# Ledger of designs, part 214: VH-VL binders against q9umr5

Target 1, 268 residues: q9umr5
Amino acid sequence: SYKPVIVVHGLFDSSYSFRHLLEYINETHPGTVVTVLDLFDGRESLRPLWEQVQGFREAVVPIMAKAPQGVHLICYSQGGLVCRALLSVMDDHNVDSFISLSSPQMGQYGDTDYLKWLFPTSMRSNLYRICYSPWGQEFSICNYWHDPHHDDLYLNASSFLALINGERDHPNATVWRKNFLRVGHLVLIGGPDDGVITPWQSSFFGFYDANETVLEMEEQLVYLRDSFGLKTLLARGAIVRCPMAGISHTAWHSNRTLYETCIEPWLS
Short names: E, the ipSAE of ESMFold2; O, the ipSAE of OpenDDE; V2, 0.75 times the mean of E and O plus 0.25 times the DockQ between their complexes.

## First folded at step 10 (VH-VL)

Design ka7 (framework fv_nofazinlimab; at its last look DockQ between E and O 0.69; V2 from the best seeds 0.74)
Fold by OpenDDE, look of step 10:
Structure ka7 (fold): chain C 268 residues (1-268), chain A 122 residues (1-122), chain B 112 residues (1-112)
Amino acid sequence: as target 1 above (268 residues)
Amino acid sequence: QVQLVQSGAEVKKPGSSVKVSCKASGGTFSSYAITWVRQAPGQGLEYLGYIIPIFGAANYNEKFKGRVTITADKSTSTAYMELSSLRSEDTAVYYCARVDYDEFGSYGMDVWGQGTMVTVSS
Amino acid sequence: DVVMTQSPLSLPVTLGQPASISCRSSQSLVWSDGNTYLNWFQQRPGQSPRRLIYKVSDRDSGVPDRFSGSGSGTDFTLKISRVEAEDVGVYYCMQGTHWPYTFGQGTKLEIK
């Protein structure tokens, strides 16, 4: 039998968005038990990410317990960060494939039309004022806001991303790295036509430097220092990068070609 | 100079709801967070919650069991605080205050409204 | 929730004399950025609260220099070097580090 699949949604999202994905999985892997976690939907997805991690942890623990052979995670957009953190804090998870579906894994610094109401163009450059404060860090979007022009503030004020990245020292860094490394495969999916994740390379742990030049994963300090295990995972062949063009952010979970190419191979 | 002007005093029956407004002027509304604090007669200050208007999102003190709703209208630079299922213990002066974000990392409630007295009585 | 404890709760002072108010938090108020988000507010009779001090010791514009804040971690103090008649009111400390943000009980300063 196929390993269970757990799906975690993104910002302002719900389980309904994954109806096509469920159909694809059912067709190609009949009998697969797929659970789309219905937690922190809609506006509740703005809750602090650590709160979400705790909630999702409570939901996945029973599922994992019933699946001794392991489970697969499909985590979309903001959900990808939740899942990465989840795998970092769980010392007994049994995740075979962690599929990060267009997730801002290295953070967000964008002002696309999709996010204009949250991140107006006029405010992108100043959002650090709000996000890197106690008030701002109570919202998920600020938990992974990564301003390349204010790196010190990011490193010091980010209550989530900087920590799970191991960019700021904390007492759990070693343990979290160990836990995360329990994953069988890390499948990174994203693409240049996403239109939301900014830069889109963030889905592959690429990100801006101080000049807003996009650097690849291998050029990032988190990789070079192996702060949470990326270098180790890559070395053992556990990282899969699946870029795809022509897919908008809201279509990653509903594109058949994407599913067959980037998701399906890792559901066995 | 930034000013916060609140709506007038309210007298409400138990079980009803009250909605207080806080209009900001003299600054950029999107650059602030708006907090709500109340003070019962002769008592101290209690933090209700705050909203970041640019996000359209609010954070609430769980003590109020979901009875508080904070909203903001960016077009009018006005924040609102609605308290439902009113009880006598909700009688208080309700204040809005601005949380300022500046390049120097200064954060805090530096500008306050004049307060709105809400009386809950049978 | 973080408990803020002020002392004294009542502070009678002679004009021209100094005053000191203590505020203790149940846990450290140092945030991840290294700042301590401890504020002091003054509320004169019949008026809205007014922020005097932010981040432990930074004085707001227009606040007389006779007001000063100090402290670290969990122990904070507001000092008034020379109390004036206009200083009558209730003073509150507030922490903005840990949600939900909380106030001290308030200290009522009166003239003897």
Scores: ipSAE 0.895, ipTM 0.950, lowest interface PAE 0.6, mean pLDDT 94
Fold by ESMFold2, look of step 10:
Structure ka7 (fold): chain C 268 residues (1-268), chain A 122 residues (1-122), chain B 112 residues (1-112)
Amino acid sequence: as target 1 above (268 residues)
Amino acid sequence: QVQLVQSGAEVKKPGSSVKVSCKASGGTFSSYAITWVRQAPGQGLEYLGYIIPIFGAANYNEKFKGRVTITADKSTSTAYMELSSLRSEDTAVYYCARVDYDEFGSYGMDVWGQGTMVTVSS
Amino acid sequence: DVVMTQSPLSLPVTLGQPASISCRSSQSLVWSDGNTYLNWFQQRPGQSPRRLIYKVSDRDSGVPDRFSGSGSGTDFTLKISRVEAEDVGVYYCMQGTHWPYTFGQGTKLEIK
């Protein structure tokens, strides 16, 4: 029988958005238990990411306990950061495939379509003033905001991303790396036509340097220093990169070709 | 210079709700957080919560969670605080204040409104 | 919640003499960026609070240099080098590092 699948949603999102993904899994993997976690939906997705990690941790423990041979995670957008933090903080997780659907794994430096209705002017060059403060870090967007022109502020102010990436020293770094490395496969999904994740290569652990030149995963200090295990995972053959053009941000979980190419092979 | 002007005093019965407005002028509304603080008669200051208008999102003191709603209307540069299920101990002066960010001095509450007295009595 | 403790709570002082108000926090107020988000406010009778000091020691615009702030970590002090009649009111310290942000109890400064 197939391992259970746990689905974690993104910013301004809810469990309902995954109905097509559920249909695809049911067709290709009949009998698979799929749980779409119904936590922090809508505006609750702006809660601090550590609060979300705690809530999702409590929800996944009984599911993992009932499946001693393992589970799979499918995590969308902001949800991919929640899931990566889960893999770091849980010393007893049994995740085989961690499937990251267009997640800002190295951060975000771009205006999201969800904000444009309220903010007609581009805010990306000024968000560091808000985000890199105690008051701003109480909101999820600021937890992974990564301004390449103010990297010193990012490194010192980030309450979440700089910690889970091992970009700032902290007492749990060794334990978090050990826990993350217990994952069977890291499946990275994203593409150039996403329209929201900026740079889109953040979904593959790429990101801007100070000149807004994208450095790929293998050029990042966190990879080179193996800060949380990326180099080790790649050397094991455990990292799968599955880019796909022509998919907008809201369509990653409702495209059958994407599912068949990038997700289905990893749902053992 | 930023100025914050609040709505007028209100007298309310227990169990009702109150909505206080805070209009900002003389600055960029989205560049600041707007905080709500209250002061019961003869007492000190207590936070209710704050909003970051850019995100349209508020953070609430757990003591008031479920009873307080903080919103902002960017088009009018106005923040609102609504407190529901009023009790006699909610009698206080309610202040709005702005919080500077970083290069404006993100260091708390540099500009205060004049205060709005809310009296809850049977 | 971070508890902010002021001492004294009542401070009668003679005009022209110095005054000192202590504020202690139950946790360090140094944030990850190295800044300490401790502020001092003055509330004159019948008025809204007014910020005097931010970031421990930085005077706000229009605050006389007889007001000074100092301290680090968990221990902070507001000093008035020569008290004037206009200084009557209640003084509050406030921390902005750890949500929910909290105030001290207030120190009522009165002229003897």
Scores: ipSAE 0.614, ipTM 0.818, lowest interface PAE 1.8, mean pLDDT 89
ESMFold2 (binder alone), look of step 10: mean pLDDT 87; pTM 0.891

Design ka8 (framework fv_nofazinlimab; at its last look DockQ between E and O 0.85; V2 from the best seeds 0.77)
Fold by OpenDDE, look of step 10:
Structure ka8 (fold): chain C 268 residues (1-268), chain A 122 residues (1-122), chain B 112 residues (1-112)
Amino acid sequence: as target 1 above (268 residues)
Amino acid sequence: QVQLVQSGAEVKKPGSSVKVSCKASGGTFSTYAISWVRQAPGQGLEYLGYIIPIFGTANYNEKFKGRVTITADKSTSTAYMELSSLRSEDTAVYYCARVDYDEYGSYGMDVWGQGTMVTVSS
Amino acid sequence: DVVMTQSPLSLPVTLGQPASISCRSSQSLVYSDGNTYLNWFQQRPGQSPRRLIYKVSDRDSGVPDRFSGSGSGTDFTLKISRVEAEDVGVYYCMQGYRWPYTFGQGTKLEIK
């Protein structure tokens, strides 16, 4: 039998968005138990990410317990960060494939048409002022806002991304790394035509330097220092990068070609 | 100079709802946080919640168990606080305040509205 | 929740004399960014609160230098070097460290 699949949605999203994905899985892997977690939907997705991590943890623990052979995670957009954190805090997870579906794994710093109402160009440069404060960090968006021009503030004020990345020292860094490394495969999916994740390379742990030049995963300090296990995972062949062009952010979970190419191979 | 101007006093019956407005002028609205604080007669200050208008949602003090709704209209630079299921204990002056920031971050509420008296009585 | 405890709650002061208000937090107010999010507010009779001090010791514009804030971690103090008649009112400390943000009980300063 196929391992159960757990799906975690993204910002302002719900389980309904994954109806096509469920169809694909049922067609190609009949009998697979797929659970799309219906937690923190819509505006509730703006709750602090650690709160979300706790909620999702409570939901996945029973599923994992009933699946001794392991489970697969498909985590979309903001959900990818939630899942990474989840795997970091769980010392007994049994995740075989962690599929990060167009997730801002290295953070968000961008203005796109889709998020223009959230991140107007005129305001992007100023969002650090509120996000890197106690007030801002109560919102999920600020938890992974990564301003390359204010790195010190990010490192010091980010209550989520900087911590799960091991960019700021904390007492759980070693344990979280150990836990995260329990994953069988890390499948990173994203693409240049996403239109939301900025830069789109963030889905592959690439990100801006201080000059807004995009550097790849291997150039990032988190990789070089192996702060949460990326270098180790890569070394043992556990990281899969699946870039795909021509897919908008809201279509990653509803594209058959993408599914067959980037998701399906890791569900068996 | 940034100013916050609130709506006028309200008298409400128990069980009803009240919605207080707070209009900001003289500065940027969307990226600041607008806080709501109340003060019962002769009592201290109590934090209800706050909104970052650009995000469109608020953070609430759980003490109010979902009775408070804070919203913002960026087009008019106006924040709103609605309190439902009013009870006598909700009688208070309700204040809006702006959470300020500089190049180093946000620090607190530097500008306050004039307050709105809400009286709940049978 | 972080509990803020002020003392005294009532502070009668003679004009021209100094005043001191203590504020203690149940937890350290030092945030990860190194800032301590402790504010002091003044509320004169019939008026809205006015922020006097932020980040423990920084004075807002227009606040007289006779007001000063100090402290660290969990213990904070607001001092008025020479109390004036216009200083009558209630003073509140507030933590902006952890949600929900909380105020002290308030200290009522009166002239003897």
Scores: ipSAE 0.846, ipTM 0.918, lowest interface PAE 0.7, mean pLDDT 94
Fold by ESMFold2, look of step 10:
Structure ka8 (fold): chain C 268 residues (1-268), chain A 122 residues (1-122), chain B 112 residues (1-112)
Amino acid sequence: as target 1 above (268 residues)
Amino acid sequence: QVQLVQSGAEVKKPGSSVKVSCKASGGTFSTYAISWVRQAPGQGLEYLGYIIPIFGTANYNEKFKGRVTITADKSTSTAYMELSSLRSEDTAVYYCARVDYDEYGSYGMDVWGQGTMVTVSS
Amino acid sequence: DVVMTQSPLSLPVTLGQPASISCRSSQSLVYSDGNTYLNWFQQRPGQSPRRLIYKVSDRDSGVPDRFSGSGSGTDFTLKISRVEAEDVGVYYCMQGYRWPYTFGQGTKLEIK
């Protein structure tokens, strides 16, 4: 009776991280088939995002085919970018709710204490130099690195984010927008105490301007031009914003109040 | 001035492993791509893989992925290349090289180590 | 893999005369940032490779202006306007566009 749920994990993550989320779903929606995809685990999560999209696409096709009534996606952190790309490249997806758990949807420009195991020293002002090159674009972090002080480099060198956001012209832009717009709801989850996603408003399609002032989704050029369908989705009533304070980046999938408030209502 | 200094020559038996070090000095290490390239005697250049030390993982040429491990130690500014299951065909000079960058981007291998001769002899 | 093909593979040149080495790629090397990731390296006998040219035509610091690079898309040329004795060695083109990055076979330049 409940639509199947597909879970896509984030950077340096694995399927075990979602144990509590699985428990919550089982308690509130018994009988729901939940698949936590165990692809690109650990340091394999640094593989190019298009490689990850291809691998996840192969995994979701049979699940979607067995569920003609539709599926839901719960996609955490970097996984939310993988999922958004899936919605764009799949002509035949049947996703009802796309639930984006603290994902850097407009990019990342930060190194924080929560990423000390990856960025032990502050390098955010210099990372663009390697990221906006073919060498850097072979790593997932660089695929969505968005340096607001080097926007020309970002727009031209990004092999992933600038394309799926429609910030750079490409031959598939119209088809990707059409495919993305077939989603039933876009559920955006994040909060100011995340500590990793920088700016945290990236989870809601907000991002820095050149002065590091955060512009909200409706102030972004990609929204105003409706480059991949955000304006259309908002006008349709299909965008749900669910901010929650007090949750660190690693706790989004293990907080019951967050689940009940932001996720549970969308798991029909 | 930026320098890459590699470990000394090695003579190895077939089936063993070799680990070559590449110590960087005179610059920031963690954000440069450090590449490994080899050259068999009288032959051309062959790219093995590279690492960006801040990410802690390497990108490998699939030809070598099962036998090559590339790592970096940010605290000592040293990259390592380990080649396992050595064969006589692996006899070569192994180079490390740094990919340069400036405020406009990264363009290629501007600084090379002196090379490390690895001889695989039965 | 992108295949890089150099010609000639052996290039005997009279001292003081021009030399030209061609390099052809199996795919366009123009990246989305507008740069063409084509490099030229020189390897003198017994030495490590040295970068001469990056981005098709930009000379590295300390490289004499008698070396020049040109080309577009898939066809590239390294020219030496007046060959000197120190230019003896092997010249490689390399693409940095699509992983794995690959080298041409090399062109051995010798003085007649």
Scores: ipSAE 0.647, ipTM 0.837, lowest interface PAE 1.8, mean pLDDT 89
ESMFold2 (binder alone), look of step 10: mean pLDDT 90; pTM 0.930

Design ka9 (framework fv_nofazinlimab; at its last fold request DockQ between E and O 0.85; V2 from the best seeds 0.77)
Fold by OpenDDE, look of step 13:
Structure ka9 (fold): chain C 268 residues (1-268), chain A 122 residues (1-122), chain B 112 residues (1-112)
Amino acid sequence: as target 1 above (268 residues)
Amino acid sequence: QVQLVQSGAEVKKPGSSVKVSCKASGGTFSYYAISWVRQAPGQGLEYLGYIIPIFGTANYNEKFKGRVTITADKSTSTAYMELSSLRSEDTAVYYCARVDYDEYGSYGMDVWGQGTMVTVSS
Amino acid sequence: DVVMTQSPLSLPVTLGQPASISCRSSQSLVWRDGNTYLNWFQQRPGQSPRRLIYKVSDRDSGVPDRFSGSGSGTDFTLKISRVEAEDVGVYYCMQGYHWPYTFGQGTKLEIK
């Protein structure tokens, strides 16, 4: 039998967005128990990410308990960060494949056409002002806002991303790393035509330097320092990078080719 | 100079709802949190919640959870505070205030509206 | 919730004399960014609150230099070096660190 699949949605999203994914999984892996967690939907996805982590944890724990053979996580967009944090704080998770589906794993810095309705054109240059404050950190978007021009503010003010990345020291860093390393495979999915994740390489733990040059995962301090286990995972062949062009952000969970190429192989 | 102009005084019956507006002028709106604070007659200040307009969602004081709704219209630079299930103890002056920022972040409410008196009486 | 405790609650002052208001927070207001999110507001009779001080000691534009803020951690003080008639009103400290943000009880400054 196939391992259960748990799906976590993204910002302003809901379980309904994954109807195609469910169909694909059911078709290719009949009998798979797929649970799309319907928590923090819509505007509630703006709640602090740690709050979301706790909520999702409560939901996944019983699922994991019923699946001693392990489970797979498919986490989309913001959900990918939630899941990474979830795996970091859970010392007893049994996740085989963690599929990060177009997630801003190294943060977000930029506005896109997709989010223009939410973010004005000047967001990129000004959002740090509110995000790196107590006021802003009460919102999920600010929890993974990563302004490369205000790195100090990011490192000091980020209540979520900087912590799960191990970029800011905290007493749980070692334990979180240990927990996260329990994952069987980390499947990173994203692409240049995403149009939302900025830079798109963030889905692969790439990100801007101070000159807005995108550096690869292996060039990131979090990797070099193995702060949360990326270097270790890579070394043991546990990281899978699946870039795909021609896919917009809202299509990652509904594209059949993407599913077959990047998701299905890891749902064993 | 940034100004916040609030809607006029309201008299409401218990159980009804009131919606107060706060229009910002003379500056940007989207990147500033708009806070709502109330003050009962002769009493201190109480924080109700705030909204960051670009996010379109508010953070609420749980004390008022379920009764307070804060919204913002970026196109008109107007924030709204709606309080439902009004009680006599909701009688207060309601203030909107802008949370300012500098190059280092946001620090507090630098600009306040003139206040809106809401009276709840039978 | 973080409790902000002001003292005194009533402050009668002679014109030209100094005034001091204490504000104590039940928790540290030093945020992870290193800033301390303590504000002081003045509310003159019949007016909206006006921010005087932010980040413990920074004065807003237009605030006379006779107003000064100090303190750290959980203990803060607003001082008025020479009280003027226009200083009559209620002063509030506020913490902007721990949600929900909270105000002190207020200190009513009056002229003797």
Scores: ipSAE 0.849, ipTM 0.924, lowest interface PAE 0.7, mean pLDDT 94
Fold by ESMFold2, look of step 10:
Structure ka9 (fold): chain C 268 residues (1-268), chain A 122 residues (1-122), chain B 112 residues (1-112)
Amino acid sequence: as target 1 above (268 residues)
Amino acid sequence: QVQLVQSGAEVKKPGSSVKVSCKASGGTFSYYAISWVRQAPGQGLEYLGYIIPIFGTANYNEKFKGRVTITADKSTSTAYMELSSLRSEDTAVYYCARVDYDEYGSYGMDVWGQGTMVTVSS
Amino acid sequence: DVVMTQSPLSLPVTLGQPASISCRSSQSLVWRDGNTYLNWFQQRPGQSPRRLIYKVSDRDSGVPDRFSGSGSGTDFTLKISRVEAEDVGVYYCMQGYHWPYTFGQGTKLEIK
């Protein structure tokens, strides 16, 4: 029998967005219990990410308890950050596959044609002024906004991303790393035609340096220092990178080829 | 440079709602936080909530959650605060205020509207 | 909520003499970026509040040098070195550290 699957949505999203993914799972893995969590929908997805992590934690505990053999997570966009934090704060999670579906794992810096009202090109150079303040950090997008030209402000002000990446010292870093390393597989999915995640390599733990040159995961300090376990996971053979071109941000959970190539093999 | 002009005074009956507007001129309305603060007669200041218009969602003081709605219209550079289920205790001057937004960052409310008196009376 | 407590609620002062207003917070206002989010506002009779001081001690543009802020942690002070007639009004401290952001009760400064 197949492990249960828990699905976590992204910004301005809801459980309905995953209807096609549910169909694919039912066809290839009949009998799989799939739960699409219906929390922080729509505008509530802008609530602070730690608040979202707390709410999703409360929802997943009974699901994990009913499945002692383990569960899988499929986490889309902003939801991938919620899930990564969840895996860090839960010392008793039983997640086998963590499937990160086009998530801004190293942050966001740039224009997004699909979120123009949120990330216009002119905004990216100025958003740090409000995001790196107490007023801005009360909103989820500011919790993972990563301005490579104001990295000092990011490192000091981020309430979320700088902590879960181990970029700023905090008392829970060792415990969070230990908890995250309990995952069986980390499946990273994304691609150059996403149109929202900027740089798109953030979905693979890549990000801009100060010159806006993309450094890949293995070139990142957080990888080299193994701050939250990426180097350890790679050495175990537990990291799967599944890039796919030709998929826009809203289509990752409704593309059959993507499902069959990148998701299906990990739903044991 | 930045100016905040609020709608005029209102007299309301208990149980009704009031919607106060705050029109911004100058600066970059979409990008800075607009706060709402009230002051009952002879009393101090109380923070209701704030909105960053480009995000389209407000952060509310829990004391007022369920009764207060804060919105923004980017096309008119106008923020709104609506308070429902009015009580006589809601009689106050309601201010909008901008949180500073410049190269030094955002530290507090540097520009205030003129205030809108809302009187709740039978 | 962070409670902000102002020391004198009423402060009569003689023109030309110094004035001092205390503000105490129920917890440290040093935010994770190292800045202390403590503001001082002046509200003259019949007017909107005006920010005087931010980050404990930084004066806003156009605020006279006779106004100064000081303090750290949980204890803060606004001083007026020589009170002038235009300084009459109510003074509020405010914390911007932890939501919801809160004000002190106010200190009414009057000329004796």
Scores: ipSAE 0.769, ipTM 0.899, lowest interface PAE 1.3, mean pLDDT 91
ESMFold2 (binder alone), look of step 10: mean pLDDT 92; pTM 0.940
OpenDDE, look of step 10: ipSAE 0.827; ipTM 0.911
ESMFold2, look of step 13: ipSAE 0.709; ipTM 0.873
ESMFold2 (binder alone), look of step 13: mean pLDDT 91; pTM 0.938
ESMFold2, fold request of step 14: ipSAE 0.708, 0.702, 0.723; ipTM 0.881, 0.882, 0.888
ESMFold2 (binder alone), fold request of step 14: mean pLDDT 92, 92, 92; pTM 0.942, 0.938, 0.943
OpenDDE, fold request of step 14: ipSAE 0.612, 0.719, 0.750; ipTM 0.844, 0.878, 0.888

